# VH-VL binders against RING finger and SPRY domain-containing protein 1 (RSPRY1): the designs that were tried, part 4

Target 1, 184 residues: RING finger and SPRY domain-containing protein 1 (RSPRY1), of Homo sapiens (Human) (q96dx4r300to483)
Amino acid sequence: LFLKEGRQLTYEKVNLSSIRAMLNSNDVSEYLKISPHGLEARCDASSFESVRCTFCVDAGVWYYEVTVVTSGVMQIGWATRDSKFLNHEGYGIGDDEYSCAYDGCRQLIWYNARSKPHIHPCWKEGDTVGFLLDLNEKQMIFFLNGNQLPPEKQVFSSTVSGFFAAASFMSYQQCEFNFGAKPF

## First folded at step 4 (VH-VL; framework fv_gevokizumab)

Design G44 (from B5 with heavy chain Y106W Y109P)
Fold by ESMFold2-Fast, scan of step 4:
Structure G44 (fold): chain C 184 residues (1-184), chain A 120 residues (1-120), chain B 107 residues (1-107)
Amino acid sequence: as target 1 above (184 residues)
Amino acid sequence: QVQLQESGPGLVKPSQTLSLTCSFSGFSLSTSGVGVGWIRQPSGKGLEWLAHIDWDDDKSYNPSLKSRLTISKDTSKNQVSLKITSVTAADTAVYFCARSDYWGEWFDPWGQGTLVTVSS
Amino acid sequence: DIQMTQSTSSLSASVGDRVTITCRASQSISSYLSWYQQKPGKAVKLLIYYASSLQSGVPSRFSGSGSGTDYTLTISSLQQEDFATYFCQQGYSTPWTFGQGTKLEIK
């Protein structure tokens, strides 16, 4: 991993076996289907649907990955508990001051319902997207097949209670999550 | 050394409840990340997963059989039990228990299996 | 439910042969695929987990490969003790499902 002036950092791998790290069926919008193992989600409607994972982090450095199953519009990243699922109004992860999201279909980073372009190509089926949350440096870094974008820092300007891995899916979109049970 | 051993009635009559016990050694169901599953195999046919229980008492059942299945554990005795209600000839099979890792995603090791015949 | 299909229910081979057994899932299972060996009168044995990871104690002549929907178990040089029935299993979503099995027999 590269942070600040290109210096490579080594992060400790976290064993999550003492924590069931998966998508939270008690913190999901109406038309999003979560697999029985909790590691895949599919939007089962023509609406924009959202979910948060079962774990909340407030210190340290954390990383998870997503494998793209369908290449359409999804906003995936990190959200606090204060981020609301206003899905029927077209708002999801990245659309308030309490969440930040990567959108690989439209090539955008979303924070507080404002977007900015990024240089990654459009994601395609089979691509791996990485999501690093560094609570020591107060930054988020997004990766596409190992290639990183510049850090995102804006979300840390708001008072936050801790972050959950979180995602929003447009019509019939699907992806798979890896919270550390598989090697990164 | 991890070992599992199934025990059952051998013969059970149609409409009765079948009770199976898995006794194990070399691990504990108080250990995080560990579970036990039940799989059956009718003579000359393939393997069918039935139910799973893990260290935190989280239970999973095959949806096609869920209404007839109850899985439970006794951590102090190192035992997992499975009950199948209203048995028919279709429940005649060898029943295996196996240790699972990573929340039931694969099984190792397996017990030797116990044959249960449903017949009048 | 995810359906697992092995391309053949039986396969004949000789000691020393390279043997391949294939398994196809009805949808992508993201490498959550395990291979098991079953011998008459013996306990079922895990050979490969997560598509390509060799279980401890399993001989290195066994290997697994594949991704998405298509997976293969390979035995690089068949030994007498390898004549058995082989099953694939998906651990991607419940209910966990197995292939029908491939019986490896002496040619």
Scores: ipSAE 0.000, ipTM 0.460, lowest interface PAE 17.2, mean pLDDT 83

Design G45 (from B5 with heavy chain G104E E105G)
Fold by ESMFold2-Fast, scan of step 4:
Structure G45 (fold): chain C 184 residues (1-184), chain A 120 residues (1-120), chain B 107 residues (1-107)
Amino acid sequence: as target 1 above (184 residues)
Amino acid sequence: QVQLQESGPGLVKPSQTLSLTCSFSGFSLSTSGVGVGWIRQPSGKGLEWLAHIDWDDDKSYNPSLKSRLTISKDTSKNQVSLKITSVTAADTAVYFCARSDYWEGYFDYWGQGTLVTVSS
Amino acid sequence: DIQMTQSTSSLSASVGDRVTITCRASQSISSYLSWYQQKPGKAVKLLIYYASSLQSGVPSRFSGSGSGTDYTLTISSLQQEDFATYFCQQGYSTPWTFGQGTKLEIK
């Protein structure tokens, strides 16, 4: 848990040793491979595969990061439980009214299967993408190597449910997740 | 309509192997996200999960009992079976099978349960 | 293993009462919590999954709430057929574990 304080954003790392935040091997589509430590995912098929993390957040301000391992198409962000993994139909996170996703390969933000362009350059191997969820202000903010986009608010019109960190991977794409065990 | 029904011996002697069968209808154990689990309940006590098997034949077991448990499926017969080796009086319980949602870890439809007594 | 504790093993109530049953996990289970109803001689019935999702066919008087480690099942207006034992269960990680049960009895 990371808390936002004051006018200058200040985030404090909370000890998560009593809960293990990781990708949820019980909430993953068929052909996505998750590492034994739960912090890395790779699509090993020619399909679009999805996963949610093990924790759900309903209040406060939350942040996680991914490190880009491959620079292809991935849609990464936040999803409620109601977002479905329709991988056989080519839908991932950002493709329904219950999720919102950052796509650094195509330079798009996805919500409800609709996209809009963003100004960040295409991501590349080694880049860090940040995902801030502000449940007090009802907004999401995406960062590329510390550079933020304008807030996204669309998903909050459709749901009051809790959010999971979530990601969808096109053929053979891979990234690493940081839920706070490493410094941001 | 989803239905599950347990069958078993009713009475088993200590040290023997207990074999239970769950026969189901109204769903396929080939559907992604679907599994079948076994849960038991000793008289007047709580529920204890034993094992589950899912749509792609992945198996998991309660660690406290894993060495004694074997779960298997026969999709052509719509059956899931559980074997418990080296039974003792502590294994006397009602045994349930139930359909599981693997992704969210809950059991949406349960059988009626079959009572197994371990006694000499 | 995650331990599930229900605050009481028995609770007395009358028809028409608002009843709450509470369940606590030994660690955060991220809303992967289900509630079951068990009546003698009948199959165990799922009432609520993922903390607050009402199972199809379950009366709307049943509702679930909670997050993290603390969860509640509420029956807004108790009916005669609701006298039963209620169990919570975490689906966050294996082994899946159940609370000890709360037997709802006639006052």
Scores: ipSAE 0.005, ipTM 0.468, lowest interface PAE 16.1, mean pLDDT 84

Design G5 (from B5 with light chain T94W W96Y)
Fold by ESMFold2-Fast, scan of step 4:
Structure G5 (fold): chain C 184 residues (1-184), chain A 120 residues (1-120), chain B 107 residues (1-107)
Amino acid sequence: as target 1 above (184 residues)
Amino acid sequence: QVQLQESGPGLVKPSQTLSLTCSFSGFSLSTSGVGVGWIRQPSGKGLEWLAHIDWDDDKSYNPSLKSRLTISKDTSKNQVSLKITSVTAADTAVYFCARSDYWGEYFDYWGQGTLVTVSS
Amino acid sequence: DIQMTQSTSSLSASVGDRVTITCRASQSISSYLSWYQQKPGKAVKLLIYYASSLQSGVPSRFSGSGSGTDYTLTISSLQQEDFATYFCQQGYSWPYTFGQGTKLEIK
């Protein structure tokens, strides 16, 4: 995980000395396939499938990236432990008050099952999407190939526990995650 | 303080089964994300990955050799074993065991290797 | 299977030289590349993982770089103990594969 200098950071909830963040095979819905290295996910069904990463952050500034492998519908961002994977209802990350997600296929930001348009073009194979979580300023910022959107603040109006990087994948969609093991 | 040590028969006849044991200390195969793999090296040649077993008892095999390979672990004894059936002269190599991080993506500590010669 | 090619099987160098060893993957491996050092009669040693991350206890004269299909191990100021064979390995896709090795020899 990238930590931004100049902001107050804590390590009480996250051990950074030996951490290797990855997708959590114990916190994933039934038809999402996670690679052996834990950094790539593919939906192996026509349903909407979800996963959270292995780490939880509750203070500081955090960043991760995703490389788009397929350009279809995915909702990727940050979620608390209270966000539920309601696959049978078609709900994923961004579809409750405990998560916020970037959708580069439909050009939407999702919070609490409500969407608003954003100005980034539709993502394509090979694009890099960035996800910044600023717990000091209580905001999330999304980037497409380095170009940022205005901050999202609504998710912080709910009672907040710590956040996990999280994603939901529609039919046969796939992406690759970078939680800092490679330079950003 | 991580140490791995291979043990094997030294000499095996063609068509027999080769059994290798890796004994280790300084870590546990109960720890999430930790595994042990087997890699071999014929004299003067490169390294070939054979098999891997992780904390969760998930087993992976090199597809070219899978029908001949069996990997197993005994977590209480800190041992991992590899069995290779129907050996031929092509199986003559130094055999290494190594600790892996996250399903064999890389191997951070290796044993000294044990030479196995297959000959009549 | 992903093929790992080290184009140079042997390099001659002197103590104090900057040495570069290259490795090419047959397809993109997204920086899931490790470098190992092997000395005769000794255990293989991990030097670099994830293309550029230095393993704990490895001297800072070792560095890794590269992306996609092309990767490089650099030794900035060669020491006597660095004469060894060096292998690259991809951890991106199963089965995991190694390069053929580059032997670094005294000039």
Scores: ipSAE 0.000, ipTM 0.461, lowest interface PAE 16.8, mean pLDDT 83

Design G52 (from B5 with heavy chain Y102W W103Y)
Fold by ESMFold2-Fast, scan of step 4:
Structure G52 (fold): chain C 184 residues (1-184), chain A 120 residues (1-120), chain B 107 residues (1-107)
Amino acid sequence: as target 1 above (184 residues)
Amino acid sequence: QVQLQESGPGLVKPSQTLSLTCSFSGFSLSTSGVGVGWIRQPSGKGLEWLAHIDWDDDKSYNPSLKSRLTISKDTSKNQVSLKITSVTAADTAVYFCARSDWYGEYFDYWGQGTLVTVSS
Amino acid sequence: DIQMTQSTSSLSASVGDRVTITCRASQSISSYLSWYQQKPGKAVKLLIYYASSLQSGVPSRFSGSGSGTDYTLTISSLQQEDFATYFCQQGYSTPWTFGQGTKLEIK
């Protein structure tokens, strides 16, 4: 995890040795498999499966990255504890008032089960997607290979608690997470 | 498809209240992320943002003018209104309304503007 | 308040020229920068948002670049219809502020 100062993207690594920042095996839907190191997820079924990370942030500016392993449908971003995994109904991250997600396969941003187009090209294997959460300015910013989209603010209009990095995976999709152990 | 049009009195006397209306079509102020702002331009001068109202009825005002400004919306009529109290000659300008996207950070469609002259 | 400076108030050019218009913010605005075109008697038109994103329907000869405090609008091959006044605007924090404008005139 890195914390920026002001609106410049200057980051300092926070010492997280006492906190294992990873995907939460206790906050994951049934058919999503999490790697032993906690930084990779794969959907092992023909369903839409979801997970949140182990840490919750409620102040400051935070950033994480995902490396695309498969280029299919995934909705990745930030979710509060109030976002429910309604996977049997086809709802994932970005499909309620408590989460917002980047979809690089369909070129959409999702909030409250409503989507809007974005200008990034479709993601491909090896691409890096960035997820910035700015709790001071109340905005989220998504990056594809360092190229950023206009900020998303709508999720902050709801009554929200702290945010978790979160993701939903369609059939057999997979990606790797970087919460700051590797340089961004 | 998206259109905005300003309407106002054209001439207002000093100390009176100026009332402006923006009528729009081709979008809804119930759409998340969308808003409407007011910007003015005195003759031969630059653009000055005055006020903004979001889809969620969140209102923002230019601090230098905040005590004199009131912005409101009527979603059923597709209208946004701006009131400016205690006008002076310094308020003589062309007044524009414009649709904002991405939560107010830029204005993608503008009205043609309405000239307001403050004189006795 | 963030001050937006367009140091060139007027610029003369010919059809076919490559034209650049610059805008400087008094502090970093993290690419929250838009460019507008204003022609006499016509509605103001958005050209570029978020420093480099081309608005739908705007000709590809227009492009934006820059980061931090310094931003540029480029017209790669000037057309007759491009003679207008161009304004930059920061959307980083309220109050949103505009540059003073650069008038592009026929040489």
Scores: ipSAE 0.000, ipTM 0.470, lowest interface PAE 17.4, mean pLDDT 84

Design G6 (from B5 with light chain G91Y)
Fold by ESMFold2-Fast, scan of step 4:
Structure G6 (fold): chain C 184 residues (1-184), chain A 120 residues (1-120), chain B 107 residues (1-107)
Amino acid sequence: as target 1 above (184 residues)
Amino acid sequence: QVQLQESGPGLVKPSQTLSLTCSFSGFSLSTSGVGVGWIRQPSGKGLEWLAHIDWDDDKSYNPSLKSRLTISKDTSKNQVSLKITSVTAADTAVYFCARSDYWGEYFDYWGQGTLVTVSS
Amino acid sequence: DIQMTQSTSSLSASVGDRVTITCRASQSISSYLSWYQQKPGKAVKLLIYYASSLQSGVPSRFSGSGSGTDYTLTISSLQQEDFATYFCQQYYSTPWTFGQGTKLEIK
């Protein structure tokens, strides 16, 4: 994980030597498959399945990336511990007031089960999607291959205690996560 | 279905460069997340990891040997090569190549190994 | 470097026995541990990855357990073909390191 303190432009890689940042197999819906190293997820069911990562951030500026493996519907972003995975109802990340998600297949940003269009083209296999969480300015910024969207601020209107990187996958969708072990 | 096979000179003189080749089938190093590593085993001793190369040409080396090691790949030929410079009798070992995939940094398929003896 | 210690360098057992092989890391490795089997003149074979996940094609009599620094490989009902040397490996941090090996011999 990268961390920026205050308004400084320098990002610092956080040392997680005792714990590797990864997808949390204890905080995942029933039919989502997580790789043994915790950095890849795939939905093998016809349902919409969700996961949160093992780390929670409550201060500073944080960034992670996803590499698109399949170009179908996925909602990826940040969620608090209060976000509920109602996956059997078709709800995932971005579908409650405690999470916000980027959807590169439908070209939508999701917050509280409401969507708005964005100007990025549809994501393709091999694309890199970036997820910046700025807890100082209370905003989220999404990037496609380095190109940013306007900040999202709606999720911060609720009382929030901390955020987890989180994602939801439609049937057969797959992506890889980079929490800072490799250069961004 | 996945097979790896090592080849090398068998005998190398002290101070020379040892060159090893791993030839494989049943997978491609153009596949995202796949890699190949080299591990050696001196007679009657344990396994020692030497180097690893990923599909994206990212290279990792054992720090104790890094200055002497060069790993490279030829994706079109399904080959990974390892060079060890300035060899000594301590480099006498069976050398294995093995596949790793994106599901972890463990080795799921290994070659049979090739014996390299360093002797004058 | 993370040191991997297998407490027993050799074990003697009979067909049908339950055998346990242990591996200890010098620091927590968060289940980033695999187990391998090596037979004389043969390629090394992966048995278990991520401490407890059974590799495809490996008989169900093999199982792995453990967390933190302490891990075990168990063979529930030893077969003739299981007499081999077993190695643990951590892949939590580079350099990846192996245990010394535990040789399983006929009693």
Scores: ipSAE 0.000, ipTM 0.463, lowest interface PAE 17.6, mean pLDDT 83

Design G8 (from B5 with light chain G91D T94Y)
Fold by ESMFold2-Fast, scan of step 4:
Structure G8 (fold): chain C 184 residues (1-184), chain A 120 residues (1-120), chain B 107 residues (1-107)
Amino acid sequence: as target 1 above (184 residues)
Amino acid sequence: QVQLQESGPGLVKPSQTLSLTCSFSGFSLSTSGVGVGWIRQPSGKGLEWLAHIDWDDDKSYNPSLKSRLTISKDTSKNQVSLKITSVTAADTAVYFCARSDYWGEYFDYWGQGTLVTVSS
Amino acid sequence: DIQMTQSTSSLSASVGDRVTITCRASQSISSYLSWYQQKPGKAVKLLIYYASSLQSGVPSRFSGSGSGTDYTLTISSLQQEDFATYFCQQDYSYPWTFGQGTKLEIK
């Protein structure tokens, strides 16, 4: 995980105290498999399955990336602890007041179970997706292969707690996470 | 061809500040993902991680020693330094510097170690 | 802090033996575990990272396994040069912590 400085898109690593940044095997829904190194997830069921990472951020500007392994439906972004994994009811991140997600398969940004279309093409295998959380200016910005999508700001009207990187996976979808262990 | 070498005073009196230098070759601390850490080992005991610094000057310290430790780097000289204030006999140990890649995941290359004895 | 416990501080073995050294973490470390070899008068050497990945240049007789809290280093067909102290280390959570070490001694 990187921190932005000034107005340039120059990112600096930040120490997250005592926790390595990875997907949290203690904060994951029943049918999502997480790799041994914590940086890859795959849904092996026909349900919608969710996970949060091990770190929580409440100030500053933060960024992580995902590499698309399968091009199907996934909702990836940021969620507070108050966002519930109601996976058996078909709810994932972006489906409540406490989370916001990019869905590059359906070309939507999700907040509070409401979606906004975006102009970027559907993501495909090998694509890099970026997730910027700006707690100073209260906005989330998503990137597809470096191309910026319009900022999302509504989630900050409901949330007062910190955010976790989080993702929801539809039937048999998978992706790889980069929280800064390798260069962006 | 990665190499690291520690240098230090050998002997330090109690209450003084201990200064250690790690000199390295075969890699650069301007390379993204690369860092250098300090680990120590008292005679007959296990390894204890002390501090880490990476390519973008991000610093991490062992919480039990944080108030006494300062890590710094000089990228142009290929050196990393560690200072430990207010030393006691408990700081007598062999001090190692070691290279890490990908945010200090593990230490793939180590120096030979330098013995520091704290006594009057 | 995550505590790393190696159940044996010393272990006697003979050349040709299959040797196992165990390491237990006080909480799940999701395979973020490395094994190191330390010989008197020589630099510490990384053997295994991510629980089971063999470091370049390390002989194939060394292998690592495990998940969650329990991890094992195995040396198949022990050689004379393998008599050393072995340490495990977790890199899951700061501060990084090491096991107390297991010394392999000649029988």
Scores: ipSAE 0.000, ipTM 0.462, lowest interface PAE 16.5, mean pLDDT 83

